VH-VL binders against NAD kinase (nadK). Designs and how they scored, part 73

Target 1, 268 residues: NAD kinase (nadK), of Syntrophomonas wolfei subsp. wolfei (q0aze0)
Amino acid sequence: MKIILVNNRFKENTEKKAQEIAGQLSALNVEVIIDNGLDEPYAGTVDFIMVLGGDGTMLRAARRYGQRAIPVLGVNMGTVGFLSNIEINELAEYLPLILREEYSLEARMMLEVAVFQQQSLLTRVFCLNELLLRSNSPRMLSFALEISGQKLEPYRGDGLIVSTTTGSTAYSLSAGGPIADPQLDAFIVTPVASHIINKRPLVVSPEREISLHLLEEREAIIGIDGQIKMDFGAENRVLIKRAPHPLLMVNLKAKPFFTSIDRSLQRQ

## First folded at step 7 (VH-VL)

Design E25 (from t18 with heavy chain T28Y; framework fv_ixekizumab)
Fold by ESMFold2-Fast, scan of step 7:
Structure E25 (fold): chain C 268 residues (1-268), chain A 122 residues (1-122), chain B 112 residues (1-112)
Amino acid sequence: as target 1 above (268 residues)
Amino acid sequence: QVQLVQSGAEVKKPGSSVKVSCKASGGYFSSYAIHWVRQAPGQGLEWMGVIIPILGTADYNQRFKGRVTITADESTSTAYMELSSLRSEDTAVYYCARGHTYKTSSGYFDYWGQGTLVTVSS
Amino acid sequence: DIVMTQTPLSLSVTPGQPASISCRSSQSLLHSSGFNYLHWYLQKPGQSPQLLIYLGSNRASGVPDRFSGSGSGTDFTLKISRVEAEDVGVYYCMQALQTPLTFGQGTKLEIK
């Protein structure tokens, strides 16, 4: 059995803990690959991915490995979050179940983001939470949104978020988007500080294709999961689709989404 | 409690098709593989195929090539097995069974449906 | 296809006596994970099959400790230390290493 351990090398506890866990797994005849984010993603076949850290580490793991249909377990290292399932001190208890594949899986949709310069593909990335288009200057953006060939009236404002249902509690929430059941597949399209009267968040079918481009030359950025940032100008366009494969998240214990989000919101 | 409940017995004429349903309750439907196994009267168990709802993929025993189709409706937590071009030799009890894993391989069948008798007679 | 061969095809035992069933595969069922993808099922008269032993030697929930599974690679054994009347039925081994998944022909256990 081969397991990837994904950790955040910049968190003081995670690298040492990853080495300890790798030693424990090796003693059980499990081959371990450690991914601390420095190298390219491991290209070989693996049976399981264990993410040691908070939501940010899980988002990175999802971008690197989420399209491979491999089970991914979030193991919390002390940072409160929504994407982990067990705590690090529970790992020994659940390890036999992991090795026997005795766990349930939850499919979480992902976005496929393709950025073009006119008609040339510049990059293709996947993400679990959202794509953010935002102004990189004090000036408002003027931009076009097209949904499955349907051209909407122009947007004017600070930007737009295209989110998965998993991402509904991230940037989309801060911009006024709805809280969505992560068991649903949908795009949530949330404007950021729109100057246009009553530009509302949209909830659209995950089968739809979303396209964005600037109508005026402006400094803008595309943000992916709050971790990747790239320049976006009038010569660029971005195409967003549902990714071919969902992220397969491991459930070893019940984690009630609605009571967790309700508690979080009441804590303000 | 996990339970698989199958549709009722059917009597079909040769050359027709039958579609047997398997409704799952308890647990997450999409996180498991649903297998179909048949048993002719007085005979052993024969694996027919599997649907993996979370991946949207199905795999079949080549013996039934072109005659069997296994599908799933995640909104109703129901798997279906359709067998076409029925012959008298297809008379059997058809079982759905849940694999403990989403994979086609490695899986042991931790829960079984009650079985559906399909009788093919003229 | 992997061929699964069970011996004997039938057993008649007196209550309280032990029973042993053999299952052989045409190729090794030992996966790179270290597990044997071999499982045992019991079908009682008029009932659906039920899981008895999984991954070679693990007893399923609710299965009495009279039942044990052993073996590795191509040779597997199911043992019942003290047969009881409720153990009557047909026992099947199944390989899950590759598709098509295949069953042994079954072993019928009867009480004398």
Scores: ipSAE 0.415, ipTM 0.743, lowest interface PAE 3.6, mean pLDDT 89

Design E26 (from t18 with heavy chain S31N; framework fv_ixekizumab)
Fold by ESMFold2-Fast, scan of step 7:
Structure E26 (fold): chain C 268 residues (1-268), chain A 122 residues (1-122), chain B 112 residues (1-112)
Amino acid sequence: as target 1 above (268 residues)
Amino acid sequence: QVQLVQSGAEVKKPGSSVKVSCKASGGTFSNYAIHWVRQAPGQGLEWMGVIIPILGTADYNQRFKGRVTITADESTSTAYMELSSLRSEDTAVYYCARGHTYKTSSGYFDYWGQGTLVTVSS
Amino acid sequence: DIVMTQTPLSLSVTPGQPASISCRSSQSLLHSSGFNYLHWYLQKPGQSPQLLIYLGSNRASGVPDRFSGSGSGTDFTLKISRVEAEDVGVYYCMQALQTPLTFGQGTKLEIK
């Protein structure tokens, strides 16, 4: 069995814990690959991915490995997030079940984001939460949104978010989007500070294709899961589709989504 | 309580097709692989294939490739096995069984359907 | 394809006596995780198969402790310490290391 341990290289306590866990797994004849973000994603075949850290580390793991249809377990270290399933002090209890593959899986949709320039593909990335288009200057953007070939009336404002249901509690929520059950598959399209007062969030079939481009020369960026930033100009177009594979999240214990989000919103 | 319930017995003519259903209840359908195994009268067990609903993928024993199609409808928690171009030697009891894991292999079959007898005769 | 061979093909046992069934695979079923992907099933007359032993040696829920599985790699044994009338049926081993999943020929257990 081969397991990837994903951690954050900038956290000293996380590095130490990753080494301890790697040693424990190696003693059980498990081959361990440590991914601390320094190198390219491991290219070989693996059986399981264990993410040590918070939601940010899980988002990175999802972008790097989410399309491989490999089980991904979030192990919390410190502050509780939405994407972890067990705490680090529970790992020893659950490790035998992990090795015997005695766990359930939850499929979480992902986005496939393709950025073009002059009809040429510049990059293709996958993400778990959202794509954010936003202005990178004091001026509002003017941009076009197209859903499965249907051209909507132009948008004017600070930007737009195209989110998965998992991402409904991230940037989309801050921009006025709905809270969605992450077990549903849908795109949530949420305007950011729209100048046009009647632009509402949209909930769209995940089988749709979403396209964005600027109508005027402006300085803008696209953001992926709040971690990747790319310049976006009038010569660029972005195409967003449901990714070919969902992220397969490991469930070793029940974690109620709605009570967790309700508690989080009341703590503001 | 998990239970797999299959459709009733069928009698088919050679050259026709049969579609057997397997409805899961009492558990999360999409989290598990659903396998199909057949048993000719007085003979042993033969694996036909599997559907992995969470991935939307199926895999087949090469002996049946081209004639067997396994599908799943998550909204009704039902898996289907369709076998075409039926021959007399396809007369068998067809079982669905749940793998304890979502994978095509490694899994043990923790729950089995009651079986569906398919008789192929002229 | 991995070939699974069971011996004996049939056996008759006096109630209360032990029974032993062998299962051999054409290649090792030991995975790098340390588990053998070999499982045992019992099919009672007129019934669906039911799980007895999984991953070589683990007894399935509801299975009496008189049943045990042992072995590793290519040689596996299912033992019944004291056979009872309800144990009549055909026993099958199955490998789950790779597709196609394959079964042994089956061992028919009868009471004398």
Scores: ipSAE 0.252, ipTM 0.683, lowest interface PAE 4.7, mean pLDDT 89

Design E27 (from t18 with heavy chain S31T; framework fv_ixekizumab)
Fold by ESMFold2-Fast, scan of step 7:
Formats: C-alpha cells, structure tokens, sequence
Structure E27 (fold): chain C 268 residues (1-268), chain A 122 residues (1-122), chain B 112 residues (1-112)
C-alpha cells in the first residue's frame, strides 16, 4: 500500500507528526510519500491520501489529488474545521481500519475552472470550495453571467462567488449565500456586494455550465479556494462546470454536519 | 442494519433478457461496490461483474461479453443486473453482494441478497 | 484469470472433530499493501453465501472462534477446530486481487 501524507510545513508540530506517522506506516510495510506543498504533486499511483492539518491543507490536497478518485482522510491537528473527520489523537485507533479499507466514503463535488485569454485556454484548475471573482480596486465591477447559454442581466458590484455545496460554509456564507447540505450536488452562485438590489444567490443544477466575463476593463482577480489568485481582465473569460470526479472523503466516524455548523454560527 | 433485497423469480424464453434488482437499505449505498454472482443448479459461484455507484464505474467478467449490464440508481439505492440473449445455461440463482470497499477488486462480500432464481426455458 | 483450486471437494466429519480445507491460487494473492486478497464464504443449504474469513486470516463478525484462516501468497487453509452440525454446507474461497474475481470450486462439508 502507498499513502500520501499531505501536511502544512509551517503549522505547529505538523512536520514532526508527519514523520512520526510515516515511521509507523513504514513499520507496517506501507510506502509513504510526504507532500508538504513545496514540490510538484506526486505523479505515481497511490492507494490513500492522509491530510494532516486544517481545512486549508485539505483544500490544497483536493486541488492536487482530488481528481484521481483516491480516498482522502482529513486528520485535524487542533484547529476547528469542517473537512476533517478524525482528530490526530484518534489516528492510532483508526489506523487498522484504514489499512483494511474498512471505512465509508462520501463524494464531494468539485469545480472545474477553465480560464481563457481571448480564445486561448490559459489554465484549467479544480477546486473543492469556490471560485471568487472580485474587484481589485475601489471601483465596482460590471460583468456578465451566463448559465448554460442563458444570458442574465448584467451584474454590478464587488464580485461573484460560484461555490460547491461543500463551499457553502466558506466564502459564500460570508457573502450571504445559503448553507447547503454537502450531500447535494449543486452550484451556489452568490453575489458579493451587488449594486443591483434584486440580485439573489442562485442554486443551480451541477450539470449546468457557468461563464463569467467583464463588461468593462477593470482591475479584477479570480480566487480559487482562497489559495490561487489570477488577474482577470476584459479579455478574459472563465468557464465553470462540475469536475469529472468528486473528491472521495473518508468517513471513519459520524460527523453531524448541521449541528456542527449551527454550533459554529451560534458561538460568533 | 444493512440489507440487500432482490426482485422475485423470473421465467424467461431463450433469446430474451432479464433485469434483476437489488435494493440496499440500512447503510450508505453509493460508497460501496455492488457485485453480482450467479450459481447454476448444483454448481459453484461465478462472479459476473460489479458497479461502483460513487464513481459510475462498472467492470464485467469477459465470459458474459456484451450480454451483461450492471447499473445503479443512487436515488433509490438500487442496483440492477441485466442479462440479454438468454440461453438455457443461464438458468441460475443470481445474487447481489456488497463489497466492503469502493473498488472493483480487493473487497470481501459482507452482505448478500437473498438470491433471484432465473429460469430460462421454452 | 486467476484459477482457485480447493481440496478436498467433499469432506465428511464426525461431530467434534477438526476439519481442514485447502485453497490454492495460480498466482500470488499477496498485494504490495501486505494483505492477501483471499476471502472465505460458507453457503448453508438453501441459503445465500455468508462471509467467514477475510484478508486471509480475519474472522468476520459473528463467526465462532472455532473457525480460523491461515496462509499467504498461493496457499491458504481454512480450519474448523471442532465441527458442529450447523457448519454443514459448501465452503468457497475467493480471490479479490484482480478482476475477474474468481471462486474455488467449493468444498462440501457433511456430518457422518
């Protein structure tokens, strides 16, 4: 068995724990690849991905490996989050179940984001939470949103978020989007500080294609899961669709989504 | 508790097709592999194929080449096995079984359906 | 395809005596993970098969301690330390290393 350990090299104790876990796995004849985020993603075949850290580390792992249809387990290192399933202190107890593949999987949809310049593809990336289009200056954006060939009336405001249901509790929530059951597959389209008072968040079929482009030259950026940042101008277009494969998240114990999010919101 | 409940017995003519259903209850349907295994009267077990609902992936035993199709409907937690161009030697009890992994191989079958007798006769 | 061969094909045992069933594969079932992808099933008369032993040596939930599995690579053994009347049926080994998944021919266990 080959396992990738994804860690954040700058988090407290994460590097030490990664080495400790790698040693435990090697003693059980498991080959371990450590991905601390600095190098290119491991190109070989692997059986399991273990993410040591918080939600940010999981988002990086999903972007790098989520399309390979390999089980991904989030192991929390002390920071509260929504994408981890077990705590680091529980890992030793669950390790035999992991090695025997005695766990259930939850499919989480991902976005496929294709960015064009003029008519040429610049890049194609995948993400778990969302794409954010936002102004990079004090001036609001004017932009066009098209859903499966249907051209909506122009948007004016600070930007727009196109989110998965997993991303509904991330930036989309902060911008006024709904909390969505992550077991649903849907795009959530949430305006950011819209000047047009009747622009509401939209919940649309995951089979739809969403495109965005600027109607006026402005300083804008596209953000992917809050981790990738790209300049976006009037010559650019972005196309968003459901990624070919969902992220396969490992469930070793029940994690009650709705009570967890409710508790988090009440503690603010 | 997990249960796999199959559709009832069928009597079919040679050259026709049969579609057997397997409804899962009590657990997470889409995250497991659903395998199909048949047993002719007085014979051993023969693996026919598998569907992985979460991946939309199916794999088949080549000896049923082009005749078997396995599908899944996640909304009803039901897997289907359709066998076409039926011959008398296809008379068998057909079982669905859950693999403990999401993979097409490696899994052990932790739950089995009750079986569906398909009789092919003129 | 991996061929699975069981011996014996039939076995008659006096109650309380041990029984042993052998299963051989045409190629190694030991995966790079360190596991042998070999599983044992019991089919009691008129019933669906049920899981007995998985990954070579692990006893399935609810299976009595008198059942044990051993072996690695190409040679595997299922042992019953003291056969009881309820153990009557056909025992099958199955390889799950690769598709197509293949079963042994089955071993019929009867009481004398």
Amino acid sequence: as target 1 above (268 residues)
Amino acid sequence: QVQLVQSGAEVKKPGSSVKVSCKASGGTFSTYAIHWVRQAPGQGLEWMGVIIPILGTADYNQRFKGRVTITADESTSTAYMELSSLRSEDTAVYYCARGHTYKTSSGYFDYWGQGTLVTVSS
Amino acid sequence: DIVMTQTPLSLSVTPGQPASISCRSSQSLLHSSGFNYLHWYLQKPGQSPQLLIYLGSNRASGVPDRFSGSGSGTDFTLKISRVEAEDVGVYYCMQALQTPLTFGQGTKLEIK
Scores: ipSAE 0.231, ipTM 0.689, lowest interface PAE 5.3, mean pLDDT 89

Design E28 (from t18 with heavy chain S31A; framework fv_ixekizumab)
Fold by ESMFold2-Fast, scan of step 7:
Structure E28 (fold): chain C 268 residues (1-268), chain A 122 residues (1-122), chain B 112 residues (1-112)
Amino acid sequence: as target 1 above (268 residues)
Amino acid sequence: QVQLVQSGAEVKKPGSSVKVSCKASGGTFSAYAIHWVRQAPGQGLEWMGVIIPILGTADYNQRFKGRVTITADESTSTAYMELSSLRSEDTAVYYCARGHTYKTSSGYFDYWGQGTLVTVSS
Amino acid sequence: DIVMTQTPLSLSVTPGQPASISCRSSQSLLHSSGFNYLHWYLQKPGQSPQLLIYLGSNRASGVPDRFSGSGSGTDFTLKISRVEAEDVGVYYCMQALQTPLTFGQGTKLEIK
């Protein structure tokens, strides 16, 4: 059995624990590949991906490996997030089940983001939470949103978020988007500080294509999962689709989404 | 807690098709494999195929390939097995069963449907 | 296809006595993970099959301690230490190492 162990090398506790776990797995005749985010993704075949850290580390793992249909387990090493399933102190207890493949999987849709300059593809990336288009200056953006060939009225504001249902509890929530059941496949389109007071988030079929471009020359950026930034100008266009494969998240124990999110929100 | 509920018994003529349903409740089934197994009267168990809804893939026992189609509707948590060009020897109880893993290999059937009797007679 | 052979095909046991069922595969079911992809099911009269033993030797949830599985590679055994009336039915082994998944022909256990 070959496992990729994903961690964040810039956090000493996480790196040290990753080395300890790698040693324990090797003692059980498990081949371990450590991915600390610095190098290219491991290109060989693997059976399982174990993510040590918070939601940020899971987002990186999803972008690197999410399209390969490999089971991914989130192991929490501190503050409980939405993308981890077990605690680090529970790993020894669950390891036999991992090795026997005795777990269930939850499919989480991903976005495919293609950025163009005119008709030329500049880059293609995948993400688990969201794409953010935002102003990189104090000036408001004006931009066009097209959904499956349908042109909407221009958006004016600080930006726009196109989110998966998994991303509904991330930046989209902060911008006023709805909380969505992660079992549901949908795009959530959430305006950021819209000039129009009643501009509402949209919930859109995952089969649709979403296109964005600027209507004015402005300084803007595209953000992916809060971790990748790309300059975006009036000469650019972005096309967003459902990614070909979902991220396969491992469930070793029940994690009740709705009670978890309810606890995380301020009750007013 | 997980329960698989199948559609009712059917009587079919030779040459026709039958479509049996299997509705999952009490748990998420899209991440599991749903297998179909048949049992002719007084005979043993025979594996027909599997659907892995999360991957959109199906695999079949070659004995039935070309006649069997297994599909899943995740919105209703329901798997379907359609068998065409029915013959008298297709008379059997058809079971759906959940594979514990999404992989076809290694998986064991932790939950079974109640079975659907399909009788093929002229 | 992997061929699964069970012996005996039928077995009559006095209540309280032990029972043993053998299952042989035409090729090794030992996976590189170290586990045997061999599972045992019980079908009681008029009922769907139910899981008894998985991965060679692990008892399924709710299965009494009197049931045990053993073996590796090509030879496997299901043992019932003390047969009870509720154990009546047909026992099947199944390999899940490769498709098509294949079952043994079944062993019918009856009470004398």
Scores: ipSAE 0.005, ipTM 0.481, lowest interface PAE 12.3, mean pLDDT 86

Design E29 (from t18 with heavy chain H100R; framework fv_ixekizumab)
Fold by ESMFold2-Fast, scan of step 7:
Structure E29 (fold): chain C 268 residues (1-268), chain A 122 residues (1-122), chain B 112 residues (1-112)
Amino acid sequence: as target 1 above (268 residues)
Amino acid sequence: QVQLVQSGAEVKKPGSSVKVSCKASGGTFSSYAIHWVRQAPGQGLEWMGVIIPILGTADYNQRFKGRVTITADESTSTAYMELSSLRSEDTAVYYCARGRTYKTSSGYFDYWGQGTLVTVSS
Amino acid sequence: DIVMTQTPLSLSVTPGQPASISCRSSQSLLHSSGFNYLHWYLQKPGQSPQLLIYLGSNRASGVPDRFSGSGSGTDFTLKISRVEAEDVGVYYCMQALQTPLTFGQGTKLEIK
């Protein structure tokens, strides 16, 4: 068995814990590859991915490996998050189940984001939470939104979020979007500080194709999962669709989504 | 509590096709593999194939190559096994069974359907 | 294809006595994870098969402790420490190391 350990490159304590876990796994004849984010994603075949850290580390793992149909386990290192399943102090207890493949999987949809300049593909990325289009200056944007060939009236404002259901509790929530059951597949389209009255969040089929482009020369940025930023100008177009594969999240113990989000909203 | 419920018995003529359903309740349907195993009267168990709904992957025993198709409808938590060009030798009880893991191999069958008798005679 | 061979094909056991069934594979079932991908099933008369032992030696939920599995690589054994009337049926081993998944020919257990 070959396992990737994904950790946070900026935290010394997570590096030490990753090395400790790698040693324990190697003693059990498990080959371990450590991904601290500095190198390109490991290109070989692997059986399992352990993410050591919070939701941000899971988002990075999902972008790097989410399309490979490999089970991904979130292991919390301290703070409560939505994407972890077990605590680090529980890992020893659950490790035999992991090695015997005695766990269930939960599919989480991902976005495929393709950015073009005219007809040329500039980049293609995948993400678990959302794409954000936002102004990079005090001036508001004017932009076009098209959903499956249907052209909506122009948007004016600070930007737009196109989110997965997993991302419904991330930036989309802060911008006024609905909380969605992550077991559902849908795009959530949430305006950011729209100048136009009654621009509401939209919940649309994941079979829809969404495109965005600027209607005037402005400084704008495309953000991916709050971690990647790309310049976006009037010569650019972004195309968003459901990624070919969902992220396969490992469930070793039940974590009820609705009670978790309810507590989070009341306390934080 | 997980349960697999299969469709009822079928009587078919040689050369026709049969499609057997397997509806899962309890647990997470898409996160497990659904295997199909048949048993001819008085004979042992024979693996036919598997579908892993979450991956969209299927694999088949080459003995049935070109005749068997296994599909899944995640919205209804139902897997299907269709066997075409039926022969009298295909008379058997057909079982669906849940594999514990996401792989086409390695998994053990923790839950089985009740079986569907398919009789092929002229 | 991996060939699974069970011995004996049938056995009759006096109630309360032990029973032993052997399963041999044509190739090693020991995976790089250290586990043997061999599982045991019981089919009682008129019923669907049910899981007894998985990954060589792990007892399935609800299975009495009188059942045990052992072995590694190519040779595996299912043991019943004291046979009871409810144990009557056909026992099958199955390899899950690679597709196609293959079963042994079955061992019929009867009470004397």
Scores: ipSAE 0.058, ipTM 0.605, lowest interface PAE 6.4, mean pLDDT 88

Design E3 (from t18 with heavy chain S106N; framework fv_ixekizumab)
Fold by ESMFold2-Fast, scan of step 7:
Structure E3 (fold): chain C 268 residues (1-268), chain A 122 residues (1-122), chain B 112 residues (1-112)
Amino acid sequence: as target 1 above (268 residues)
Amino acid sequence: QVQLVQSGAEVKKPGSSVKVSCKASGGTFSSYAIHWVRQAPGQGLEWMGVIIPILGTADYNQRFKGRVTITADESTSTAYMELSSLRSEDTAVYYCARGHTYKTSNGYFDYWGQGTLVTVSS
Amino acid sequence: DIVMTQTPLSLSVTPGQPASISCRSSQSLLHSSGFNYLHWYLQKPGQSPQLLIYLGSNRASGVPDRFSGSGSGTDFTLKISRVEAEDVGVYYCMQALQTPLTFGQGTKLEIK
């Protein structure tokens, strides 16, 4: 059995813990590959991915490995978040179940984001939470939104978020988007500080294709899962669609989504 | 508690097709492999194939070479096994069974359906 | 395909006596993970098969401790230390190392 351990390279204690866990797994005849973000994703076949850290580390793991149909387990290292299933101090208890493949899986849709310059593809990335288009200056954006070829009235404001249902509790929530059951497949399109008072979040079929481009030259950026940042100008176009494969998240213990979000909202 | 409930017995003519259903309740349908196994009267067990609903992938015993198709409907938590070009030798009890893992191999069958008798006669 | 061979194909046992069933595979079922992908099932008369032993030696939930599985690679054994009337049925081993999954011929256990 081969397992990838994903950790945060900028956190020394997490690296030491990853090495410790790798030693424990090796003693159990498990081959371990450590991914601390320094190099390209591991290209070989693996059986399981264990993410050591908070939601940010899980988002990176999803972008690197989410399209390979490999089970991904979030192991919380004491940070607050929604994407972990067990705590680090519970790992020893659940390790035998992981090795015997005695767990259930939850499919989480992902976005496929393609950024073009005119007709040329500049980059293609996958993400678990959202794409954010935003102004990078005090001036508001004027941009076009198309949904499956349907051209909406131009948007004016600070930007737009195109989110998965998993991402509904991330940036989309802060911008006024709805809370969505992550077991549903849908795009949530949430405007950021729109100057048009009737612009509401949209919930659309995951089979639709969404495209965005600027209607006039402005200083803008595209953000992916809050971790990747790209300049976006009037010569650029972005195409967003459902990724070919969902992220397969491991459930070793019940984590009630609605109770968790309810508690979070009561704390502001 | 997990339960697999199969459709009722069928009598079919040679050359026709049969589609047997297997409805899962009491668990997470999509995250487990659903296998199909048949047993001819007085004979042993024969593996036919598997569907992995969460991945949409299926794998088949080559013995049934293009005659078997296994599908799943996640909205109704139901798996289907369709066997075409039926022969008298296809008379058997057909079982669905849940593998403990999402993979096509490795799995042990922790829950079984009650079985569906398919009789092929003229 | 991996061929599974069971011996004996039939046995009669007096209640309280032990029973032993062997299962041999045409190639090793020991995976690089360290597991033997061999599982044992019991089919009681008129019923669907039920899981007894998984991954060579682990008892399924609700299975009495008088049942045990052992072996590795190509040779596996299912033992019943003290046979009871409720143990009547046909016992099958199955390899799950690779598709197609294959079963042994079955061993019929009767009480005499």
Scores: ipSAE 0.579, ipTM 0.821, lowest interface PAE 2.6, mean pLDDT 90

Design E30 (from t18 with heavy chain H100K; framework fv_ixekizumab)
Fold by ESMFold2-Fast, scan of step 7:
Structure E30 (fold): chain C 268 residues (1-268), chain A 122 residues (1-122), chain B 112 residues (1-112)
Amino acid sequence: as target 1 above (268 residues)
Amino acid sequence: QVQLVQSGAEVKKPGSSVKVSCKASGGTFSSYAIHWVRQAPGQGLEWMGVIIPILGTADYNQRFKGRVTITADESTSTAYMELSSLRSEDTAVYYCARGKTYKTSSGYFDYWGQGTLVTVSS
Amino acid sequence: DIVMTQTPLSLSVTPGQPASISCRSSQSLLHSSGFNYLHWYLQKPGQSPQLLIYLGSNRASGVPDRFSGSGSGTDFTLKISRVEAEDVGVYYCMQALQTPLTFGQGTKLEIK
């Protein structure tokens, strides 16, 4: 069995825990690959991915490995978040179950984002939460949204978010989008500070293709999961669709989504 | 809480096809593998294949190559096993069973359906 | 294909006495993970099979502690320390190391 341990090198306690866990796994004849985010993703085949950290570390792991259909377990290191399943102080008791593959899996849809310059593909990335299109200057954007060939009336405002249901509690929520059950597959399309009063968030089939382009020369950016930032101009187009594979999240214990989000919203 | 409920008994003629359903209730259907196992009258258990709904992937016992197809409909939490070109020796009770993990090689069957009797006779 | 061989194929036990069933595989079921992919099931008369022991020695939920599994590699044993009337049925071992998954022939346990 081969396991990737994903951690944040700059959190000293997390690095120490990663080395400790790697030693325990090696003693059990498990091959361990440590991914601290500084290098390219491990190119070989692996059986399991263990993420030591908060939601940000999970988003990075999903982007790097989510399309490989490998079980991914989030282990919380004392941070708050929605993407971890167990706490670090529980890992020792759950490790035998992990090695025996005694867990259930939850599929979380991902986005495939393709950015073009004219007819040329510039980049293709995958993400778990969302794509954000936003203005990079005080001027509002004018942009076109097309859903499966249907051209909507032009948007005018600060931007747009195209989110998974997992991402419904991230940037989409801040922009006025709905809270969605992460067990559902859907795109959530949420305007950012729209100046057209009747532009509302849309909930769209995950089989749809969404495209965006600017109608006027403006300074804009595309943001991916709040971690990747790319310049976006009128010569660019972005195409968003459901990724070929969902992220396979490991469930070792119940994590009640609705009571967790309700508590978070009430205390905010 | 978790139950696998199969479709009712069927009587089929040689050369026809049969499609047996297995509806899962309780838990997340797509998180598990669904295996199909048959048992001829008075005989032992024989594994036919598996569907892993979360991956959309199926694997089959080569003995049934070209005759068996296993599918899943996640919207109804139902798995199907279709066996074509039926012969008298296909008379058996057909079971669906849930694999605890998505991997086929490590899977043990924690829940079983009630079984569906398929009789192939003229 | 991995061949699974059970012995005995039938046994009759007085209530309260122990019973032992052996299962042998044609090749090692010990995976590089350190686990044996060998599982035991019980099929009571007129019922679907039910899981007793998984990964060689782990007792399934709700299974009484009088049932135990042991062994590694190619030789496995299911033991019942004190046989009770409700234990009658056919016991099967199954390997899940590789496809096709294969079962032993079954061992019929009777009370006499």
Scores: ipSAE 0.006, ipTM 0.505, lowest interface PAE 9.6, mean pLDDT 86

